VHH binders against DNA primase DnaG (dnaG). Designs and how they scored, part 40

Target 1, 371 residues: DNA primase DnaG (dnaG), of Nanoarchaeum equitans (q74mb1)
Amino acid sequence: MAKFAPVQYKYIIKAEFEIDGIVDREDIIGAIFGQTEGLLGMELDLRELQKQGKLGRIEVEYKRVGNKTIGTITIPTSLKAVETSLIAAAIETVDRVGPAKARFRVKEIVDVRSSKREYIRNRAKELFVQLLSKTAPDIEELRRELEEAYYSKQLIEYGEEKLPAGPLVEKSDEIILVEGRADVVNLVKHGILNVLGMNGINIPKSVVELSKRKKVTLFIDGDRGGELVLRNLLAAGADIDYVAVAPPGREVEELTNKEILKALKSKIPLEQYIKNLRISINNDENKEKYKELLSKVFDTKKAIVFDEQFNIIDEKPLEEIDKLPSAYGIAIDKILDNETYAKIKGKYQLILALDSNVNAQERVITLKDIQ
Key: E = the ipSAE of ESMFold2; O = the ipSAE of OpenDDE; V2 = 0.75 times the mean of E and O plus 0.25 times the DockQ between their complexes.

## First folded at step 18 (VHH; framework vhh_8fcz_2)

Design w6 (from v4 with S54K E102Q; at its last fold request DockQ between E and O 0.29; V2 from the best seeds 0.00; counts 0 for: pae E 2.8 > 2)
Fold by ESMFold2, look of step 18:
Structure w6 (fold): chain B 371 residues (1-371), chain A 121 residues (1-121)
Amino acid sequence: as target 1 above (371 residues)
Amino acid sequence: QVQLVESGGGLVQPGGSLRLSCAASGFTFSSYYMNWVRQPPGKGLEWVSDIDRKGGDTTYADSVEGRFTIIRDNDKKMVYLQMTSLKTEDTAVYYCAKDRWQYGTFYFDHEGQGTQVTVSS
């Protein structure tokens, strides 16, 4: 529409002030705007918020007592509790009105939508969060600390599969996709709130659907298992935009905050990640041997077992794959599935297959890997 | 408004050294982690390094760790990137940025023109 939507306020900031001098309303309002300018960045600038309709008119009630001006201010806001608390704290930094020394103290932040008991409970949580703010004068770091304290126990369930998720996955245009619940818990504890886990389900339908309408960063462990997770997602039709990888040999669920942030800052586009995988395979000195063995088994309905020099030791029809001896490697004329893997697990160090739907502990090389 | 001006780029031979500078204004510089990000020819943005508010805690992308050093001077509102043992893969336009996250997503907005670093024989 052409006109502004009605504003629905969520909180009212009430603060008291004492000013060592005689000032008027406009001086008080001017000091609030002037001394908070730039303090919380453009996102929480009071003039900008007022232009956006997110901050109401600052109402001032005051009286003059001797050579002092004392009173209260009220500020309605439609912002959330975290941002409202930051603005309230910023108002307490105002220490002058004109030439006069001033002291501002937030008396309360009233939750318009809560009962009296609910107000007390919410205010207590907000005051606890404010106690944490004294440890980090960094505005971005302060905001993150407050968000973590406010959201940290608020995992949600997503989709019909009731997947573990951070509290802000629905609100964010971008999400971070991880393999399981432990990964989600670790990321949420470290302030990553737009995260979704697959909870041990191979590829949940809800994940595929979500990936088509939000940008997705897949955050995988630093081992070969992470590559299979990506392949399964792509085979299911998921739309993955970026990949972030834990350090070699590390799991997402156990990363420190620094490791998480570094991995997420270092994410790369999916296409570049796939290109890097193909370069790694092309540099393998045995690539032509893998290709030769796969060619020999292709369309034969057989499996071939070979030694470390890639000489064929034995071969049998796929139906008799369990009768093949243990060796360095095996090549099979089929997609490696759970049934087949159960028959060969632990017998070989290298598995060559047409494709794979299994997270094998052994190295698996497929036709796509050797192109 | 936020302003970041990068400088110090140039042409160097592999194995050489170069120091990039970034002059910051329009925000409370000492309240933010600062980052270097680069854009290699024909590729997207690649994060290089960050540094905490006081300059004591730094992190680096794996590709540059041990070769690059990020430094800040809060009094002068400057961020530097000391580059050594340069490789042809380091060829890129280099940008600095203040830290910006939304929930769990890191964002980089171009605030300056960047500075070109070219490593070739």
Scores: ipSAE 0.561, ipTM 0.887, lowest interface PAE 2.0, mean pLDDT 83
Fold by OpenDDE, look of step 18:
Structure w6 (fold): chain B 371 residues (1-371), chain A 121 residues (1-121)
Amino acid sequence: as target 1 above (371 residues)
Amino acid sequence: QVQLVESGGGLVQPGGSLRLSCAASGFTFSSYYMNWVRQPPGKGLEWVSDIDRKGGDTTYADSVEGRFTIIRDNDKKMVYLQMTSLKTEDTAVYYCAKDRWQYGTFYFDHEGQGTQVTVSS
């Protein structure tokens, strides 16, 4: 939708209507032209005005509700305010559409210039902030304040999926990606305006596309859930550059300003984060469970698969590892090699092995890790 | 021209202490949060600590919390980092940096050469 009505129009008449019957767009438009003809003289005839380019196309939006037709009309005009008002008033005199009784009410006459002025005002502020950043480096605080004041702490919708976002998500070279709307709300509240939220478990296409164009910091909760989010993002093909993590046990949506800033300042490259995750395996609360599962397969030449509760679902000889079903995890009595990994790739979130020679996307825990 | 000159680095044993100094010039020092950042060998830039304009509020990375102390002297245009209980993982080039905020992103403007801190047994 063109952000601005064509420059040629000065006003937009917006009216609502209710028709006691089922009618179509042509009927409505026809009624407007027909019933206003001659009311205001030839100079203000709607058809003539359209021919002259002084009146734009009448846009009609309507829905059927029962046996009624309800909707809105929009008419752009380049006429003077008085003339526009007269036309608007004339439209309200339309009382029939075809055989059906009709009621038209002018909701408002919009001054298009006012909208432009608002745009200019906002753009000027933006440009001013940019200018200050270049010319007055010592007024960083002022610049920040102005930026914050200018960009309303209002969430916007981003992409076809209408994702919650801060107003600077498109403008910024770097964005902060968070899990949900509540996170976006909190971050925007605290002046983080280049934020994008994901809706749910499915990674939106727009997020993947955006991640290819911008530097992305994934900001996740201080719990294990964040790892899953990261995994999903990477699986979807998103490019993540950095990871910021909320304090342990804390959600991004609950963080204070100070905590947010600290977390963002403490962002680490994705590669480093992944590495750290591997190290943390040594302190995993499930270490004993891992040991137990590995002990069960040790020197058996078998693989066992298990669920999220670490219940064994199935077991097979290593030669038949490809026949095992998908599950949360797999434990194998083998050093994980490329060949074996190729057979189990994508089927499991957790791989327990004697050792690993593979750089896997899945979480791999080895005997060394659980010592 | 903005100048940040770091000093005070050196070789220390694990558990040792160092005090880093940064001399600032070329900008209104008291108008900026000041930061210490470090770059470990083979790694990217890591934020270490910041201090507000008046020196009343400080924040530390989790890795250095309780061990490092950042202070500033606005009259002298100096920022300091007192490091205690140093670990091998603290080995890095340390930089003093101005805080820059742009569109929701923090940037650390470090223009100095940094000071090398090496923690080794």
Scores: ipSAE 0.775, ipTM 0.935, lowest interface PAE 0.7, mean pLDDT 87
ESMFold2 (binder alone), look of step 18: mean pLDDT 82; pTM 0.843
ESMFold2, look of step 19: ipSAE 0.445; ipTM 0.852
ESMFold2 (binder alone), look of step 19: mean pLDDT 83; pTM 0.845
OpenDDE, look of step 19: ipSAE 0.766; ipTM 0.933
ESMFold2, fold request of step 24: ipSAE 0.438, 0.329, 0.373; ipTM 0.847, 0.809, 0.826
ESMFold2 (binder alone), fold request of step 24: mean pLDDT 83, 83, 83; pTM 0.851, 0.849, 0.848
OpenDDE, fold request of step 24: ipSAE 0.691, 0.727, 0.703; ipTM 0.906, 0.918, 0.910

## First folded at step 19 (VHH; framework vhh_8fcz_2)

Design x1 (from w1 with D99N; at its last look DockQ between E and O 0.21; V2 from the best seeds 0.00; counts 0 for: pae E 8.8 > 2, placed apart)
Fold by ESMFold2, look of step 19:
Structure x1 (fold): chain B 371 residues (1-371), chain A 121 residues (1-121)
Amino acid sequence: as target 1 above (371 residues)
Amino acid sequence: QVQLVESGGGLVQPGGSLRLSCAASGFTFSSYYMNWVRQPPGKGLEWVSDIDRSGGDTTYADSVEGRFTIIRDNDKKMVYLQMTSLKTEDTAVYYCAKNRWQYGTFYFDHEGQGTQVTVSS
């Protein structure tokens, strides 16, 4: 007894139960093992963990009150915090002991070491929430649907436009402004609660008003569509302080926790971001060709398509823009709007326009970009 | 009293190397992410690098990745920034900062006084 190597337990799961019937210790322990069997896979099977010495003896204290059995269980584990939290969650799924209805609730997970119990308790709660959304069921598509439903319940509606937002938008001195609901859900899923979504490039008045009261970081996708969102925000009078950009080719709604944190930590002041945009366009060796094509179409009410050498292939009035052939690029004498974009989407790699209010998948260069 | 004391800055030629140190006291060092943040002349603060609580997971700003290495020693309550291939753009006051990423917001919990790095021909 005293000479064999004792297992050092790291955590103690403490749970309470109420059972609508008279049962004994073995019934309670049997229900715990029986109803969790198969839930956590072979690596985290409670009987197997106990055989391996990674799960200690389940201690049960109970009393019988009327026709009920009420008490507590204590389960030591040598497992890490994540696995301990999984086991704690599984225990709460036990809903019967023998024929009797039962309710189990984990009260705490205690760090056996003296100095970090408060941290582990708080972290276990965070992991518990995360794992409930990820472990049932094991099918990836259904897991994502459950995660969205779970974290969507934590969203609030902001303003008259009922914008999707994290719960800390009004209380935080800084907000993170994103394009849409899917972005908000992803950031909330990763613990960023001071986030506010918009309706794409249509700038809500509530966003403009809030931006004047708080520091705003605009968090945009790593493609050119994010630049349009910024331009529309500025045109509406929003007060944007910083810009954070997703990695090239990535959307905010799909970023991992590490990518989100890196982008937010790497945010730059708005003035610097705008300077970088102007430098990028000025360094484009074809910028004079863009100017020439836009000048040719300006005030003509026409659209011009051109090849990779910037030679004009065809030209038609704007009313007949859908009749122009696919080509490398198109220049139009108007603001690119949703109606016009619907007629040219996917036909060109480069769009030259007077201005744009569309989040196009193609590269868009406007007169103001060439300044 | 929370204290973060940076040292190791100085004047260096382009292409040179420096190692910055940050001594921490007054808080549970191993419970915090540690960061290096810099302020170039005439600009606001710019995040450089971070390291997780255990020291196993690091991230870097794109401008310094591959040239800078962040290291922590939880026993000594120290964080370091090993800088190599220094450029004039790296000229800044460098600060070490701690933060807790919890409950949905990111902010630096405290910053030190900083140490000046000057990269000049």
Scores: ipSAE 0.011, ipTM 0.550, lowest interface PAE 8.8, mean pLDDT 80
Fold by OpenDDE, look of step 19:
Structure x1 (fold): chain B 371 residues (1-371), chain A 121 residues (1-121)
Amino acid sequence: as target 1 above (371 residues)
Amino acid sequence: QVQLVESGGGLVQPGGSLRLSCAASGFTFSSYYMNWVRQPPGKGLEWVSDIDRSGGDTTYADSVEGRFTIIRDNDKKMVYLQMTSLKTEDTAVYYCAKNRWQYGTFYFDHEGQGTQVTVSS
């Protein structure tokens, strides 16, 4: 919930200060009152204004840094903009606190009403959409359009990690989880406002927490990289309910509106997605050939390249994997990592490995996949 | 009250065809995208196809693309699904559902009892 200043105040003066000495709150406040007295006339005397309720309590936050006192002051006012500005300027003339030299600088004058208006505007939009849903049930399709029109298509930051998100990520009972900011941008652009993006390789704590209280659709790219993301999420303890997949070879960030909608409509339960993946591998007619090749590399400790008929073309020690020729596939007795992948990238359509931790475009089949 | 009544299901051989119908009432039919969804045995609800308000734009799941055709008649408040080249994996209870949208999420609330489609040799 947005914290608003009390309704009685119109502006908040925020200033910073640095004092070349150790002082306390009372000293600071005293200096402000004392040194501003008479500068602007009696009508703008701070003490008098406080008595009249036109000036709020001066809030002072400070810390000691070495032999200095630094901090901020906050002064709410119900005065007009001009008067507030004058007071703010007067505060900057304070140059001593007790015996110590001081410097005050006004950082900003906040219009409290402006903030409230923004809140009201946004809240009104929400309420309006809700109202329409209740009073005009036959315009459900219009609701979507109105929702898109009334809500800002601006990204927000979510969580401690400041993750990129659509504006309705918290409001929605269900969210769409995507891999990165670019995906969020694209989805928000197309009116998907309950989206959350993950930044980086590590699964954010906020994502895990959010997944426990909301239904989550993971929207992944149409490649193996997306599958890896899913694995990481599950390993991190995230609760994923559905999986949506971009068309093969496509990234979520590049999808059209129609493609996005289709993908989301075509979402499947997580369990089903996992099952489908397993079935696809298990039904591969070449499963036994994969096993044979992996067994061979395990025994020989060599990387083996093979053709489409799974005939061995060449084999070399793993250390010389970069010397192997391009072929249909390669089998290695190793967990595929980024380093190894970099050496073989683009050379093979199929990669057989013990396991894989890479985002690869090439088809990667692991021992776990074929067991 | 929203009513959706599906019909036209049955037993068919692989490669066969069926035409499903859905009669809609209780809401402004022309104001909604209409969907067909299905529930295979032991599986969750699967989206099959949708059609826009006017009937001019259609979308299909990859699994049925090229085989199924969705059509609507706004005057009669009917939605149809022409299914061709049916496969065993198409076996499911089929439901007609009007579109529901909430905060970026699609829902397919079906009201009818559905119609059973069984594809078997």
Scores: ipSAE 0.777, ipTM 0.939, lowest interface PAE 0.7, mean pLDDT 87
ESMFold2 (binder alone), look of step 19: mean pLDDT 83; pTM 0.846

Design x2 (from w1 with Q102K; at its last look DockQ between E and O 0.41; V2 from the best seeds 0.00; counts 0 for: pae E 3.1 > 2)
Fold by OpenDDE, look of step 19:
Structure x2 (fold): chain B 371 residues (1-371), chain A 121 residues (1-121)
Amino acid sequence: as target 1 above (371 residues)
Amino acid sequence: QVQLVESGGGLVQPGGSLRLSCAASGFTFSSYYMNWVRQPPGKGLEWVSDIDRSGGDTTYADSVEGRFTIIRDNDKKMVYLQMTSLKTEDTAVYYCAKDRWKYGTFYFDHEGQGTQVTVSS
């Protein structure tokens, strides 16, 4: 909830100070009152203004740093902008606190009403959409359009990790989870506002927590990398309900509106997605050939390249994998990592490995996949 | 009250064809995208196809692309699904549904009883 200043105040003066000495709150306040007295006339005397209720209590936060006192002051006012500005300027003229030299600087004057207006505007939009949903159930499409129109298509930060998100990520009962910021940008651009992006390789705690209280559709790229993301999410304990997949070879960040909508409409339950993946691998007629090749590389400790008929073309120690020729496929007795992948990228259509930790466009089949 | 009544299902051989119909009432038909969705045995609801308000734009699930055709008649408040080259995996209860949108999420509330399509040799 947005913290608003009391309604009676219009502006808040925020200033910073540095004092070349150890002083307390009372000293600071006293200096402000004392040194501003008479500068602007009696009508703008701070004490008088406080008595009149036109100036609020001066809040002082400070800390001691060595032999100095540094901190901030906050002064709410119900005065006009000009008067407030004058007072703010006067505060900057304070140059002593007790015996110590002081420097005050106004950081900003906050218009409290402006903040409130923004809140009201946003809240009104929300309430309006809710109202429409209740009073006009037959205008669902219109509601959608209005929702898109009234909510900002600006990204927000979500959670402690400051993850990129659509503005409705918290409001929605269901969210769309994507891999990165670029995906969020694209989805928000196309009116998908209940989206959350994961920054980085590690699954954020906030994502895991959110997944426990909301229905989550994971929207992944149409490649092996997306599957890896899913694995990581599940390993982290995230509760994924649905999976949406971009077209083969496509990234979520580059999808058109139509493609996005199609993908989301085509979302499938997580269990079904997993089942489909397993079936696809299990039904591969070459499954036994994969096993044979992996067994061979395990025994020989060599990387093996093979043709489309799974005939071995060449084999070399893993250390010399970069010397192997291009072929249909390669089998390695290793967990495929980014380093290894970089060496073989583009050379093979099929990669057989013990496991994989890479985002690759090439077909990667692991021992786990074929067991 | 929103009403959607599906018809046209039946038993058909693989490679055969069926035409499903849906009669809509109780809402402004021309204001909504219309969908066909299906529920295969033992599986969840699967989106099949949609058609925009005017009928000029259609989208299909990958599994039915090129085989199914969705059409609508706004005057009659009807939506149709022409199915060709049917496969055993197309066996399902088929429902007509209008879009429900909530905070960026699509829902398919089917009000009708659906129509059974069985593809079997």
Scores: ipSAE 0.748, ipTM 0.929, lowest interface PAE 0.7, mean pLDDT 86
Fold by ESMFold2, look of step 19:
Structure x2 (fold): chain B 371 residues (1-371), chain A 121 residues (1-121)
Amino acid sequence: as target 1 above (371 residues)
Amino acid sequence: QVQLVESGGGLVQPGGSLRLSCAASGFTFSSYYMNWVRQPPGKGLEWVSDIDRSGGDTTYADSVEGRFTIIRDNDKKMVYLQMTSLKTEDTAVYYCAKDRWKYGTFYFDHEGQGTQVTVSS
């Protein structure tokens, strides 16, 4: 029963403790505030949150057994689940009360308006967080990891491949198609429930079949890797209607609500996106240099690396491609496949190839792209 | 019945300015985000800008950011698009629309006849 949890509070943190010594209530409360100070930054500082009315008064119930003090604490909070979970985790780091060694364990976080099933799932996700460093270097990264685990409960599995999807994929007339599970989680978190993810480079059969029944918007990262995903979808026979693109240098999985909505509102028909790709390549001041380098490597079974002035630095047979130095770019006499990409990933900013089957993070220009 | 009536279009030279208006009726105007969308010749609809219910938060397509300003007047039930530094690429029929999302898909709702903007020398 939660007599001290008014409607304004959303959650109640309940933790157990065992202290190897005789201490008073004020010693326990002081240790909690003192040992968590600075741990979560000023936004989640427990003293500040209590001053703001976002944390209620810490209630302590304890008994003394021999030379030990054991008991429970109860902390009401009006914060969201993620912030409440971070505070609960921070309380588990308290290891002393005065001179006495202490152990704190969060028993449960009670949602005053939801079932106990949600508590069990949230606690399971929190135990995963405890496997991380105790002094995590980036609270925002930990927050993101916890949010991803928390929101994944709304996902369903779609098709024979058990693809990650939002719960309303089948009922919606239109679908947002994204590359992976992390993208689906982020979109569902922001209320986009008609989303379907793909895992890996090979296009799932269920995606192709769905694309023929519904209008599909492909939502891709702001880098060049999304273009390969589109080409693979089209080669597999998928019927893509629109393309939405994350801001330059951003991934769909990391976008804010405003960025997601802007990208989706700014979607363009597939035909226009393809036209824009051809115009962008035709307007590149170095297009003729790309064409020269590809022509030079064509039918030689070699790879060449070149500098920012497009001067050739080194040249080796394709079987020795891993022995080439890092440089501005590389041109290869083959289709860029996963095995070849694994050998050159991260060594170049620009890859020129005959064609590509890889969703590379670097810029890839193929013969088809320059013709 | 929801009605949106666009006006203020015309012929203007590159670099010029123009202000579009949209008169709304038949719904609780102040409860909705409002949008401008446009249709260039031979192309599909293209989202231009939106504005929240109070007018405090605006978002623009990259192609118009810094050149266009969306404004609303809830008392008069009007939405405006102040366009400056106009380019030939801005030539289109412009429509206003109230915001409608279905899960993650944006839909135009009750759009009017639009107003033609032509930017040419």
Scores: ipSAE 0.357, ipTM 0.806, lowest interface PAE 3.1, mean pLDDT 82
ESMFold2 (binder alone), look of step 19: mean pLDDT 82; pTM 0.840

